# VH-VL binders against Zinc finger CCCH domain-containing protein 19 (NERD): the designs that were tried, part 3

Target 1, 84 residues: Zinc finger CCCH domain-containing protein 19 (NERD), of Arabidopsis thaliana (Mouse-ear cress) (q9siv5r801to884)
Amino acid sequence: SDETMEWASKELLDLVVHMRRGDRSFLPMLEVQTLLLAYIKRYNLRDPRRKSQVICDSRLQNLFGKSHVGHFEMLNLLDSHFLK

## First folded at step 1 (VH-VL)

Design b11 (framework fv_dalutrafusp)
Fold by ESMFold2-Fast, scan of step 1:
Order: C-alpha cells, then sequence, then structure tokens
Structure b11 (fold): chain C 84 residues (1-84), chain A 119 residues (1-119), chain B 107 residues (1-107)
C-alpha cells in the first residue's frame, strides 16, 4: 500500500524498529551506529576479554551473517545495509 | 539537533584558577563521553582526557592528570575543565567533543574556548 | 602511548590535484583511525572514521585507506574550500592520540 521506498535493508530496519519503538524513519549512518552500540551495551554482547569484539545474538547474526564481528567489520557491514 | 556550546574566551594571570564549560543539547548527555582537546597556538591537537557523565568515570592522558580536573553536572548537561593554578604554557584553544564508548569517533565538537594566560 | 606521525607536515597543490597524506602508528592499531579536517579559525570536523568510512555529508572526493600501522588520506581533486589542516587520530588505546597535522595550501 505504501509506495515509499525503504531506506534500509529488512535486517537493519528490524534493529532500528526494535530500538525506536516502531519508528522506522530514516536515520543517518552515525545515528544508526549509535543505536547499534546502544543495543550491544543493553544486551551485554561485547566480549569482555577482547577489545571491540562483539558476540552476535540472533538479531545481529541476521544483520551481519556472523556469530562474532570486530568493530571495523561491524561498521563496514552496516554501510552495506543502507539502500540507495 | 546535537550541539556542544562552550563558554567564552578567558584572559588570566599565572597562578589564577579557571573553570571552562561545555554545554550539551539534543542528545542523552549521560550516554556519551565528553572529551577535552587542547590546541596550543600554531600547534596540533592533544587529547587531555574524558568524562562519562552517567557515572562520572574519567580518563586522563598522563601529561594532564595532575594539571586539570574534568567534571560534569548532569542536571544542566554541562561538562567542565578546571585548573587550580594556571601557567603561561596553558595558553591554548580548548575544545570539547563527544564520543560514544570506545568505538565511535568525535562526531560533534564545541566551537572552542580560547584561554590566554599572561603576566 | 601510541605515537601518530603524519607526512608531509605541509603541502601546496593546485586546484584539481590529487593530494595524499600519510599517517603512521608506532604500533598496530588495526583500523581504529579517524581523519579530521580543521579549517582556519574553526573546530575540527570528522571526515573519515574507522580508516576508510566516509562520514555522512562529506564530499566523495575524500577517502581513506590502510590498516595496521600505515594509513593514507586522499583528496581526489583538490578544491579551494579544502584548504585546512588534516589530522589522523587513533582510538585503539588510551590515551587517544593525534598526528601532528598536515597543512594543505593552494598554490
Amino acid sequence: as target 1 above (84 residues)
Amino acid sequence: EVQLVQSGAEVKKPGESLKISCKASGYSFTSYWINWVRQMPGKGLEWMGRIYPGDSDTNYAGKFKDQVTISADKSISTAYLQWSSLKASDTAMYYCARSYEDWLPFDYWGQGTLVTVSS
Amino acid sequence: DIQMTQSPSSLSASVGDRVTITCRASQDIRNYLNWYQQKPGKAPKLLIYDASNLETGVPSRFSGSGSGTDFTFTISSLQPEDIATYYCQQYYNLPLTFGQGTKVEIK
């Protein structure tokens, strides 16, 4: 019904909607990164013994396709979820 | 919209105390680090330290640990940089900048506070 | 502390030229490097984060590359408004450290 093109992949929108109580409106990359890092903190997904390693839960595994990601990998993979 | 607004320029004498401010708006102040960066005239950027207002945790660069105090007041979303006794070598532009945890860059900066210390 | 060294300290180039600046870390920082632009009289502005990612709203002529200890920042076609000092910054370890800066001027 809505003809408006989505700005992000289904997997990224799932994260955004979860963190913003249903709001799926456009967010710039830096704001998306802020939400992602808040998600990681809220669910204690950071590996306490390794700098910047994240242990992916089911939502992040759907988003990144991996069981664990490094900081650089994570930010680079996010970029691929923004649709033109 | 995210903004960091710093206090105005200061002209001081050696030995005087000083406290400059960085007021945040447009985001959750307690969820981001506030970093302080010094730039001496004609020189580059030096990271001095940071504070996490949510729990008042601080980190200092070793060079600045005994020279300045970084603090924050959550009730007015303001971070501070303070000297008990200024030296002429403290003459510099001071910037505040926010960062999220250890993983995000300094995405928003204050406009700077010029501090001049001369006899 | 991790020392960041930029080369060159200054350069002069013509409008339309490709400009490259390098940054070297004293130890492996992986890709935990940002690039900032500081125009005269202004606060620094983030251009590139995590070595190679372009910040939103930043012109596509700016790019970054590298990992480990050696990093490059490139302006593919220098514009007059690009006159500035450029700084790299590592965020791999505390204390956070900046390079000394590279001043870019137009001939």
Scores: ipSAE 0.007, ipTM 0.607, lowest interface PAE 10.4, mean pLDDT 87

Design c02 (framework fv_prolgolimab)
Fold by ESMFold2-Fast, scan of step 1:
Structure c02 (fold): chain C 84 residues (1-84), chain A 119 residues (1-119), chain B 106 residues (1-106)
Amino acid sequence: as target 1 above (84 residues)
Amino acid sequence: QVQLVQSGGGLVQPGGSLRLSCAASGFTFSDYAMYWVRQVPGKGLEWVSAISGSGDSTYYADSVKGRFAISRVNAKNTMYLQMNSLRAEDTAVYYCAKEGYDILTFDYWGQGTLVTVSS
Amino acid sequence: QPVLTQPLSVSVALGQTARITCGGNNIGSKSVHWYQQKPGQAPVLVIYDDSDRPSGIPERFSGSNSGNTATLTISRAQAGDEADYYCQVWDSSTAVFGTGTKLTVL
């Protein structure tokens, strides 16, 4: 048992709340990945020369700690933001 | 260099069980979600199950929920589908597939294995 | 969306252009992927993210996606293009495949 009641990191919750109009309730990994990909599409964040590479805006920079992330790398990095 | 090699399959009676295996090589296995997709001979493709890269999240089509269990052992680069309470309607070629560029894309597929459920 | 509708079959003459459609409400706002399946073989990804080709897929294959219709275009059709073709999108926790189209090269 941990004292924090959040299911995800502050950075991941910021993305989830933004995309779900304030709803903080738990989402499984696959649904979080779906929201992340929708965010990337909405803000046109894919590198036009390398579609597997994402150019991070401020929200994704806070989430991943990088200015650029590969598609597969970012999906793996999401795992660290889920609190057990 | 990416390869998915399947094993298992065969003939089983209704109500029986079978386990399928999918051995992966040529990529960092734990970084990718993996999937099972089936196809009744002569019919179209039907998604069956998904498992996250870590193995912590699993998803199932309504037709198999409660009967099938997807799992993976990342140290062995292998994914499994445990099929219980098999029905005649589960007769199909089962493919394993790797996540590609968007969620639920299937950029590489195994060779498939036939599962026949009959008496 | 619940169902992606494809024509049951499409015929094309050798060397001509085949067009295979995938119909779905507001499909132009989704990412569409296309798979080729030859008899007795596993499917092969031929187009991803509406219009991008995987390495090894010839430039004769192209895709588009707008409004309510996505289209796979196969230019200069060859006998080896004869196969079943499936479109696919994501919908929350489920992959949705199209009904499939058999392409015959005459």
Scores: ipSAE 0.018, ipTM 0.655, lowest interface PAE 7.5, mean pLDDT 84

Design c03 (framework fv_prolgolimab)
Fold by ESMFold2-Fast, scan of step 1:
Structure c03 (fold): chain C 84 residues (1-84), chain A 120 residues (1-120), chain B 106 residues (1-106)
Amino acid sequence: as target 1 above (84 residues)
Amino acid sequence: QVQLVQSGGGLVQPGGSLRLSCAASGFTFSSYWMYWVRQVPGKGLEWVSAISGSGGYTYYADSVKGRFAISRVNAKNTMYLQMNSLRAEDTAVYYCAREDYYDSSAFDIWGQGTLVTVSS
Amino acid sequence: QPVLTQPLSVSVALGQTARITCGGNNIGSKNVHWYQQKPGQAPVLVIYEDSNRPSGIPERFSGSNSGNTATLTISRAQAGDEADYYCQVWDSSTYVFGTGTKLTVL
């Protein structure tokens, strides 16, 4: 057991809460990936010349710490935001 | 250079067990999500299971939950599928596959497949 | 679980254009990948993320995805294109394959 009730970093929870209308309950990695991909599509963040590259808006820059991220890089950076 | 080589298929009785292996070479194995996909002879493709690069996250199709267990040993560059409580409808060619470098959910490299036949 | 519907078979004459559809509710909001499978062989990725070609895939293979239909287009069809073709999406913790289409080159 951990004393903290958070399953994810503040930055990942910001994305989750935004996309799920306030719901911050636990999501497994594959569900978080679906949600992240939906966010990227909703805000048209894929590089139009290379769909595998994402141009980070402010929320994703807070999450990934970078202005641009590739799909593989996103998965690795996303994994670091899971606390348990 | 990038290859997935499978082994462990065969004939097994209903209720039996079998373990499939998928040996990877030519890439940094621990950096990739890996998958099992099956195909009943003459039918279409069906996703079976997924495992993250670290092995910390595993997922299963509803049809195999509780019976199949995916695992990997990154030090050996090998992924496994432990199949228990096998049923006739599990008869299929089983493929291992790698998700592409950009993590697009596409499977860019596939093993040769191994036949699993469940019959009395 | 979404169902991805493909025509059972499509025929195309040598040198003509084949179009294989993949139907699914709101499939245009998802990334669609396409695989080619020849008899006795493992599938080969031919299109990823709707319209991108992997290295080594001929330029006559192209894809599109909008609304409820994704399409794989094979221009200037060759005998070697005869195969089964599958579309695929990732959908909320599952990977869903289409029903598959047998392409016959006449």
Scores: ipSAE 0.005, ipTM 0.629, lowest interface PAE 12.9, mean pLDDT 86

Design c04 (framework fv_prolgolimab)
Fold by ESMFold2-Fast, scan of step 1:
Structure c04 (fold): chain C 84 residues (1-84), chain A 121 residues (1-121), chain B 106 residues (1-106)
Amino acid sequence: as target 1 above (84 residues)
Amino acid sequence: QVQLVQSGGGLVQPGGSLRLSCAASGFTFSSYEMYWVRQVPGKGLEWVSAISGSGGSTYYADSVKGRFAISRVNAKNTMYLQMNSLRAEDTAVYYCARGPEYYDEWAFDIWGQGTLVTVSS
Amino acid sequence: QPVLTQPLSVSVALGQTARITCGGNNIGSYNVHWYQQKPGQAPVLVIYRDSNRPSGIPERFSGSNSGNTATLTISRAQAGDEADYYCQVWDSDTVVFGTGTKLTVL
């Protein structure tokens, strides 16, 4: 591990670092999903008129490329942010 | 009083086209999102398409994108589903359903009676 | 693609309570709607927004939704409750239906 690629996109790492107070170490998909859902809850990003829709703040717009995303949609979009 | 009445449907060959109609009465049609939902005989419900109250936004399931086109004529209180390049797997009963008023979340409270589309050679 | 998982079938004896589940990751964060469908008929809304009954639906029908599971509960089951039941959520601009459950009243 003296020469390694980042495990995630810069956009996903921004979310992870923010939520984990600077810690960028690897997280499995299920833990990333849990962290994303905690972020949405913390910042009250659920659309009150349609709970299944997330209203993306700047960080999530950078992550998903959309102003609004569905819950299942965003969880599926996370896959593209994991790097090999 | 509030109702959706469907027409169209029938037997069509693979690669053919068909247009379904859904006529609304008893409510302010232009205020509601409208939906198409299909069901292969003996199987579950599958969402097909949606259209906003104004008709300015349309949405499609991945299985029908590029082949189906949803539209509405609010002056006639009618919604349509234009089905092109039909495949055997499109064989289903097609339901129209009333969705949310504007963007406010709602269930499908009013459904059409359904129309059978059979794609077979 | 999306996964709202329901048991394929549930059996209940006349007069007893049936419970039909709808499983999905954090489904408790959604509003879940439930439909009843009898053979040859269009679906009928029986529960909206997790636990609310439309006018005309008996109080025997109730709903709950928390964590990863939403549940439709039918108390004092009657022969006429025999049908397929589907849960449904909105996902952005799309619609997600559950896999459906056939309820048999014995």
Scores: ipSAE 0.013, ipTM 0.696, lowest interface PAE 7.6, mean pLDDT 87

Design c05 (framework fv_prolgolimab)
Fold by ESMFold2-Fast, scan of step 1:
Structure c05 (fold): chain C 84 residues (1-84), chain A 118 residues (1-118), chain B 106 residues (1-106)
Amino acid sequence: as target 1 above (84 residues)
Amino acid sequence: QVQLVQSGGGLVQPGGSLRLSCAASGFTFDDYAMYWVRQVPGKGLEWVSAISWSGGSTYYADSVKGRFAISRVNAKNTMYLQMNSLRAEDTAVYYCARGEYEDAFDIWGQGTLVTVSS
Amino acid sequence: QPVLTQPLSVSVALGQTARITCGGNNIGSKNVHWYQQKPGQAPVLVIYYDSDRPSGIPERFSGSNSGNTATLTISRAQAGDEADYYCQVWDSSTDVFGTGTKLTVL
């Protein structure tokens, strides 16, 4: 079952699939972080009052469980979504 | 009002140790990530280390990993860089900086010169 | 391991537009910050998150970032714009500065 399990949570896979045009293949942490930062930039999710904060849209709220998240906090929370 | 004041630079022999201090004032210190950046005289900027607002996450450039330790005492509004096993190539002006946007350095200290020589 | 390439020097005539580039693989997917450093002084943030300008920085300073190149643009160049300029990105676990560009205003 380990061999057939996804490499990431369903919430992280949702982000990865969205950003990689349906590609679900394994992506290392640094590449996932790059995709996440590109997503935040693409959708202008930085808080205009506090750029150190991200205002989570529905996808990021599902991923992080929070309406707002700090930059370092966000990257740390991402770690919990890697399986195995 | 917002400022970073540095201290602790000077001359040290190769293999020695030195601790730099960065004292913050005019803002809520524990809301911000903090950084150390160095510059060899006449050369460019080189990132050295970073610490999250809580101190729970630390990051180091490969050139200093295992030798330098970043820390902060939020109750004192102060950040430190403990430099061990110093080498001649560590000679530089060291700046502390605040990360208002967690990865943009919006406020910088005045810099302190560290000279590693006999 | 990201590498940020800047020209060593750029010259601009007084009142004209200077463009300083920062090249890096897929840099358009990263957040680029720009710093100005005058001799004997600490750097000053002039652009953050590719194109945002801090309070107190003249509107003549602007930034862009797409593909493999980020650009700092200084329109209506002034003598006081002479300085070294550095781009910077944070790449997940490390900060990287460009090699710096010396801007000379003729």
Scores: ipSAE 0.007, ipTM 0.649, lowest interface PAE 8.4, mean pLDDT 86

Design c06 (framework fv_prolgolimab)
Fold by ESMFold2-Fast, scan of step 1:
Structure c06 (fold): chain C 84 residues (1-84), chain A 123 residues (1-123), chain B 106 residues (1-106)
Amino acid sequence: as target 1 above (84 residues)
Amino acid sequence: QVQLVQSGGGLVQPGGSLRLSCAASGFTFSSYAMYWVRQVPGKGLEWVSAISYSGGSTYYADSVKGRFAISRVNAKNTMYLQMNSLRAEDTAVYYCARGLDYEDFWSGYFDYWGQGTLVTVSS
Amino acid sequence: QPVLTQPLSVSVALGQTARITCGGNNIGSKNVHWYQQKPGQAPVLVIYRDSNRPSGIPERFSGSNSGNTATLTISRAQAGDEADYYCQVWDSSTAVFGTGTKLTVL
């Protein structure tokens, strides 16, 4: 059987669709990372007490499953959201 | 197997410029932050610069800020350090290194290092 | 901006335990990493996040970190452990290395 398959998890697609005005087409890991960084900057999510950490809003907590996340940790957690 | 291979060192006069290269293999280069660390012959280690996985964020030690520029070309699996306005104090072996930490970006450790490239700044 | 102070040199007899300290204000609240460097070679990570050992590093290497002092402990010292050792932390957005310790195995 040939089932329709998304390239990413629903949580990652939510971020991508939000940042790309509804465009859900495939993005490679590097471009997803760039888009995530733009999201963090746009919404001022860096922890003012711990500049090395990001305080996850509801969207990022849904994506990462954590209230706080470091830069290297984000890279590892993103991998699990790519389906192909 | 992870490898970092460096090139581009040499002798330059004060005020001159030099570009160092670090070619990566054996891992997904675009998923890791990369660093430059230097060592004056016979002295200790000094962190120089950092670049995020995408190249969108760069950081510098105060001693090199405004003179050095870190960059990367992920399609070529290569990182660079452009060194301008070189001073005698910049004479050192320069190492590229890969950073890894699962907790916090700024608590990262340097798990793999290049072989080092000697840069000598003298007249 | 932290200064990480290490003893200039430490000597240990073959088969005995060496302890290399890294002093810094409130260093126990930071993650400390340790590197080994042999002459003419690049540094090698031997301990990360205070007490964790990378694959391939023998169990004789261990670390601790509390208060104002982090310690690298090398049990049953071997000739091949002779090297310079550096501790490292992050101060906000800057990586800081210790002054370095030369370990001599007698």
Scores: ipSAE 0.000, ipTM 0.603, lowest interface PAE 14.1, mean pLDDT 84

Design c07 (framework fv_prolgolimab)
Fold by ESMFold2-Fast, scan of step 1:
Order: C-alpha cells, then sequence, then structure tokens
Structure c07 (fold): chain C 84 residues (1-84), chain A 124 residues (1-124), chain B 106 residues (1-106)
C-alpha cells in the first residue's frame, strides 16, 4: 500500500471524521455501520412514512449517490467505499 | 385480532430436513416483515432469519446461513422456514414473529406479536 | 458476533423498583427493545425503541439507553412481574438478543 492511500473513499471519510471528532484512522466495516446508524438517528433522517427508508441529507447523498436508500441497500453500498 | 399459528415441528435425525409453517391472520400480511427466533429449552433467545413484506429480501444468522431458507406466500398469509442439514445444536423451540412496524425490516424494529412456538428436536 | 450482557438474575422486594441492565459497546447509538417471557409462554414486547411502551403495558415499565448501557426499570414490582427479561438490538442486518435476566419478586 502507498503511504498516501486512504483506507476509505473521500465520502466515507467525511462521515467518519465528522462522527469521530476529526479522527480518520481505520475503522472495521461493522463499526462503520454502527457509526452510520448513529448518524441517521442523531439527525432524524429515517423517513416517517417509510421507516425502512432513509432520506439522505447532503453528506449521505454524496456517500450513496441517492436521495433515498433502504436500510440493507445502504449497508451493502458501504462495501464499495472500502479501499482495500 | 392479530394471530400467528405455527406448525411443522418434530423429531428429526442429524442431517435431516424439516419445514416449519406460520399462518397469520388479523392484519395485512404483505405489509409486515416476518422473523424466526429460536430458543434452546432453558436457554436464551437467538434470532434466526428475516423476510421482507414482499418476500424479496431475506437474511440469516451466520449459524444457519446456507442450510435454512425462509419464504412466504402472501396470498396464503403464511411464512415458512425450510431447515436442511440439521444439527444437534439446532434443537430449540422456534417462534415466528411479526416486525413491530408496517412494511419494514429496519434496524429499530422490535417483535410485537409471536407465534406459540414449535419444538424441533434433532437427535439420533 | 457482538454480545449484549445482562445480569443472570435480579431480585426485588414487592413494591420496590427493579433495574435490569443491558451492556453493549455503543448500545446508546442503537434502538433497544425489551421482552418479558414467563414459563411456557412466548415472549411479550414490553418496551420498544429505548423508551416506548406498547399498548397494554403498565406505565411502571420504563426504559433508558445511553452510552454502553440500556436499562429496563420496573417500578412498584408485583408478583406477576416474575419472568425472564431480554434486551434486543439490531447490529447491521443481524438481530442480537441479550443473555437474559431472571427477575424474582420477593
Amino acid sequence: as target 1 above (84 residues)
Amino acid sequence: QVQLVQSGGGLVQPGGSLRLSCAASGFTFSNYAMYWVRQVPGKGLEWVSAISGSGGDTYYADSVKGRFAISRVNAKNTMYLQMNSLRAEDTAVYYCARGSDFEEYWSDLGFDYWGQGTLVTVSS
Amino acid sequence: QPVLTQPLSVSVALGQTARITCGGNNIGSKNVHWYQQKPGQAPVLVIYRDTNRPSGIPERFSGSNSGNTATLTISRAQAGDEADYYCQVWDSSTGVFGTGTKLTVL
């Protein structure tokens, strides 16, 4: 690996840095998922009419490329944001 | 009146197969995610599997993945658990349960209604 | 993989307050549900999403969830509260139950 290589995409690092007070160090997939769910709960992003759906704010739209994502869909989309 | 009525348990040899059924009434079945939860007699609860309201999405505990298959027939208001390659450690009371929210298998759902349970014994 | 740790047993005197804890790393970031199970019966949902009571559950049942500990509180304990109690969360796409707590009302 290159020393300038990040472990995650810029979009995922934005979420991680925001939630971890600037810390960008490696986090396993399961911990990233927990962090994402905490973000959704903190900002009340769950769709009140369709509770399995998340209404993406700007950060999550950058991360997922969608205005709405399902619970399992977003967890699967995280796989593409891990860089080796 | 919401009801979940289970059937299909029994005694089976290791390596055998068994299918459990859960018949639902009193609500619009296709609008709810459904679950299987098991409990070894005298021990705690363990989540086994989940199926979305449409049946399009299914999920399994690692302990049963590749051996168990959850399915539903919404026209018949019935959910199934097909259990293959059964092991002694699969011996448990199996409960079907409904997700606490309409149309969802979301990380915040509890299980608001439960079937009566069906005993599955895997022994030689 | 993740474990939700509960005390094996809790005893409470009739009319006093029982507290049953559920320990898990960052459990405060998840929604915790609580179930009551009496011998020979299926579990009953008594608290959902940390603090909410289903219709028919007495108000002496309450819940909280913060940091690494969720708590089920049963005020003015009654003989009929004797049961096993389980906490439950979702860890990604996996349902996870706590180890269970036997509540005895003295």
Scores: ipSAE 0.005, ipTM 0.636, lowest interface PAE 10.5, mean pLDDT 85

Design c08 (framework fv_prolgolimab)
Fold by ESMFold2-Fast, scan of step 1:
Structure c08 (fold): chain C 84 residues (1-84), chain A 118 residues (1-118), chain B 106 residues (1-106)
Amino acid sequence: as target 1 above (84 residues)
Amino acid sequence: QVQLVQSGGGLVQPGGSLRLSCAASGFTFSSYGMYWVRQVPGKGLEWVSAISGSGYSTYYADSVKGRFAISRVNAKNTMYLQMNSLRAEDTAVYYCARWDDYLGFDYWGQGTLVTVSS
Amino acid sequence: QPVLTQPLSVSVALGQTARITCGGNNIGDKNVHWYQQKPGQAPVLVIYRDSNRPSGIPERFSGSNSGNTATLTISRAQAGDEADYYCQVWDSSTYVFGTGTKLTVL
């Protein structure tokens, strides 16, 4: 029982580690949202026909469990990945 | 089926405080962002505040930032707006509303009048 | 913050077509929702994502959105359509409502 618990699911940590070049340290929700939005912009994942929708690539499909997510839907789904 | 029922509101003096409540039923409350939208009598709609489904992310219009605090208790299916340092220009009917990413504001509460006057 | 400009008032004769505009910089790149509000009542969604009707909204309500102008069109206007109409968009973390338009059915 000397092990430290991860602060986030493996799917969320995959995103965080990718965006922060290996840094796994804790980020509050607002900072995680900032990384997620930067990821979506970097990979052009916004649906051009539905501006509030994101077309999930493999990483986001692992994170959200679906092919498309909306803005507030992403916020709700992210919360389930914080382990406290 | 879906209902948003509001309470709180009333007359308060400038500088005073008031807390509004919005009780939800008929849907999975924690799966939806919840919002406060106000309307000065005879004027248009103005977004005031938003809270994510989990309650971890909150957003405020510049006009209320630092004075108002939005919160929710998912176990009670209820959202709150704590209003501090009230000003005459905060006088309005306050609506709670649910946001759906496809539909927009698809369900609204009945509204609660807040009057800030000496 | 972004501003969505609507005419203060629009009048339409019974049975004719009303058009209510919502002006905003590059609004055609955003999803526009429209709400109807009758006196003493909460708003009701009448159009979502530019041109789609919720269940229960008559087909004479339609919408369009291009460039700097979104338009709500109400054909064959009826007395019961008299209300305030608001356009609305999401912009980052802010939800912006139009200035509102009072529709009078003559």
Scores: ipSAE 0.000, ipTM 0.597, lowest interface PAE 14.7, mean pLDDT 84

Design c09 (framework fv_prolgolimab)
Fold by ESMFold2-Fast, scan of step 1:
Structure c09 (fold): chain C 84 residues (1-84), chain A 120 residues (1-120), chain B 106 residues (1-106)
Amino acid sequence: as target 1 above (84 residues)
Amino acid sequence: QVQLVQSGGGLVQPGGSLRLSCAASGFTFSDYYMYWVRQVPGKGLEWVSAISSSGSYTYYADSVKGRFAISRVNAKNTMYLQMNSLRAEDTAVYYCAKDISEYLYGMDVWGQGTLVTVSS
Amino acid sequence: QPVLTQPLSVSVALGQTARITCGGNNIGSKSVHWYQQKPGQAPVLVIYDDSDRPSGIPERFSGSNSGNTATLTISRAQAGDEADYYCQVWDSSSVVFGTGTKLTVL
């Protein structure tokens, strides 16, 4: 088909593809959260002085639109990236 | 004063049903993943089920899939585990637990546990 | 699903350092949490996110996680540290607990 529908935003798919070696197939929210947590850990992005906050690298700044995000805020922002 | 209080355990025959309850207080219940974990007396911890903060996503261990159903009523600060088609192997102490944060997938507050015995 | 392997038992002399390992493929890419469980009691979180301590947990408890091994370290062991210890990760759509380690303080 000439019409392609993605399950997620370009920013979320960038994260998913990076973490899954090119696999962009649909993942439910819990699995996406698991990938996000693994990404944060792999790149050591937690604020060492306030571990409830994440210091966003360029990929997460593109995803969340912010330089810092808290736990609840991160989950709410992530939800907005799911399409359908 | 963050706490989880459990109820609903007991003795049931194989093939029977039980519903466990976990009542939360002292924190914003609707912000957290919640878990059920069981332990056969003298053995290790075994994860049973998880439910997202909204209740939209539920997850189950393969051993209970299709038989157990996790649910929550955020307005009542209560989580449930509906256990159907119970087997002798389901005999265990069942714990409810709260996530450490909104996305750490670890457990910082645990209920007191409730014994479920499945026997003829 | 991957199993997290722990030694069945570890013994430590009073005042010495105990080390409890948790083995899992690429466990260093996951957040590891550690629980202490005493007989007849619910588990108590003693370390979360590899190395952080909850309020009320003494500084003698520390954690590390890299490669295929996570480690819970208990320095200056006390009689009250006798318990079963479990590591735990989230993997894909499942909570996975370690096989458990019984710590004996002699």
Scores: ipSAE 0.011, ipTM 0.695, lowest interface PAE 9.0, mean pLDDT 86

Design c10 (framework fv_prolgolimab)
Fold by ESMFold2-Fast, scan of step 1:
Structure c10 (fold): chain C 84 residues (1-84), chain A 120 residues (1-120), chain B 106 residues (1-106)
Amino acid sequence: as target 1 above (84 residues)
Amino acid sequence: QVQLVQSGGGLVQPGGSLRLSCAASGFTFSSYAMYWVRQVPGKGLEWVSAISGSGGSTYYADSVKGRFAISRVNAKNTMYLQMNSLRAEDTAVYYCAKGYSYGLYYFDYWGQGTLVTVSS
Amino acid sequence: QPVLTQPLSVSVALGQTARITCGGNNIGSYNVHWYQQKPGQAPVLVIYRDSNRPSGIPERFSGSNSGNTATLTISRAQAGDEADYYCQAWDSSTVVFGTGTKLTVL
């Protein structure tokens, strides 16, 4: 069997590791959501014309597969990145 | 199988306090977000509060912010809702609910509910 | 507050198909979940993420979500399907429930 030992997708782990200074340990969804929102704020990724929209940089485009995502849509898409 | 068993409901006067408990079994409690959802008799469902698996993040509906406090003791597999400054409008059946995953998206299991009546 | 609008009541004949709608602006862009609640009981999840059925829920239950309307479909309706049905979605940092629909099976 080649089942992954990771708790999250490679794309989500990339975000988590970046925001937690290398820490890959399991993080529940509410905490991941908090990190994602902090990332969006830190890199000024909110669309200035429509604050409910996020303009994805390369990391978020890898995570969501889209150049633009709505705030509500984005949180729902995170669910697919939890492997267990 | 998953079980959520509630206690702590009852009749309380306006301005009073009450604490609800939700005892969980059948799953790894600390790995799931937990929620409180209420329902005024004869009316629809209203989300009240959420707590992350670790207890590090809490969220509240605007109607209860500053008055209610959600908490959990993972070692006891139990979640609580401390309700202060109760108002007549808080009269409802309160359900505890388990998140399907580690997030806030939806509720796969619900407790039996406990009635809270706020009346003079 | 954003509202997910459902019809107050839907009637279906035994063995026929019931459809319960959940209206919301651009709701097709979000995940919709459905709960069944029988009198005196806690709600039960019957559909999650628009169209997925939890273990133990009969295959007669299905869902769809597109544009401004999500729909719960109950095929081959049975007397035991009589209940209130609620849709639910995530609205930013809060959980939103639909207004609820009472389903009666003739």
Scores: ipSAE 0.007, ipTM 0.657, lowest interface PAE 9.5, mean pLDDT 85

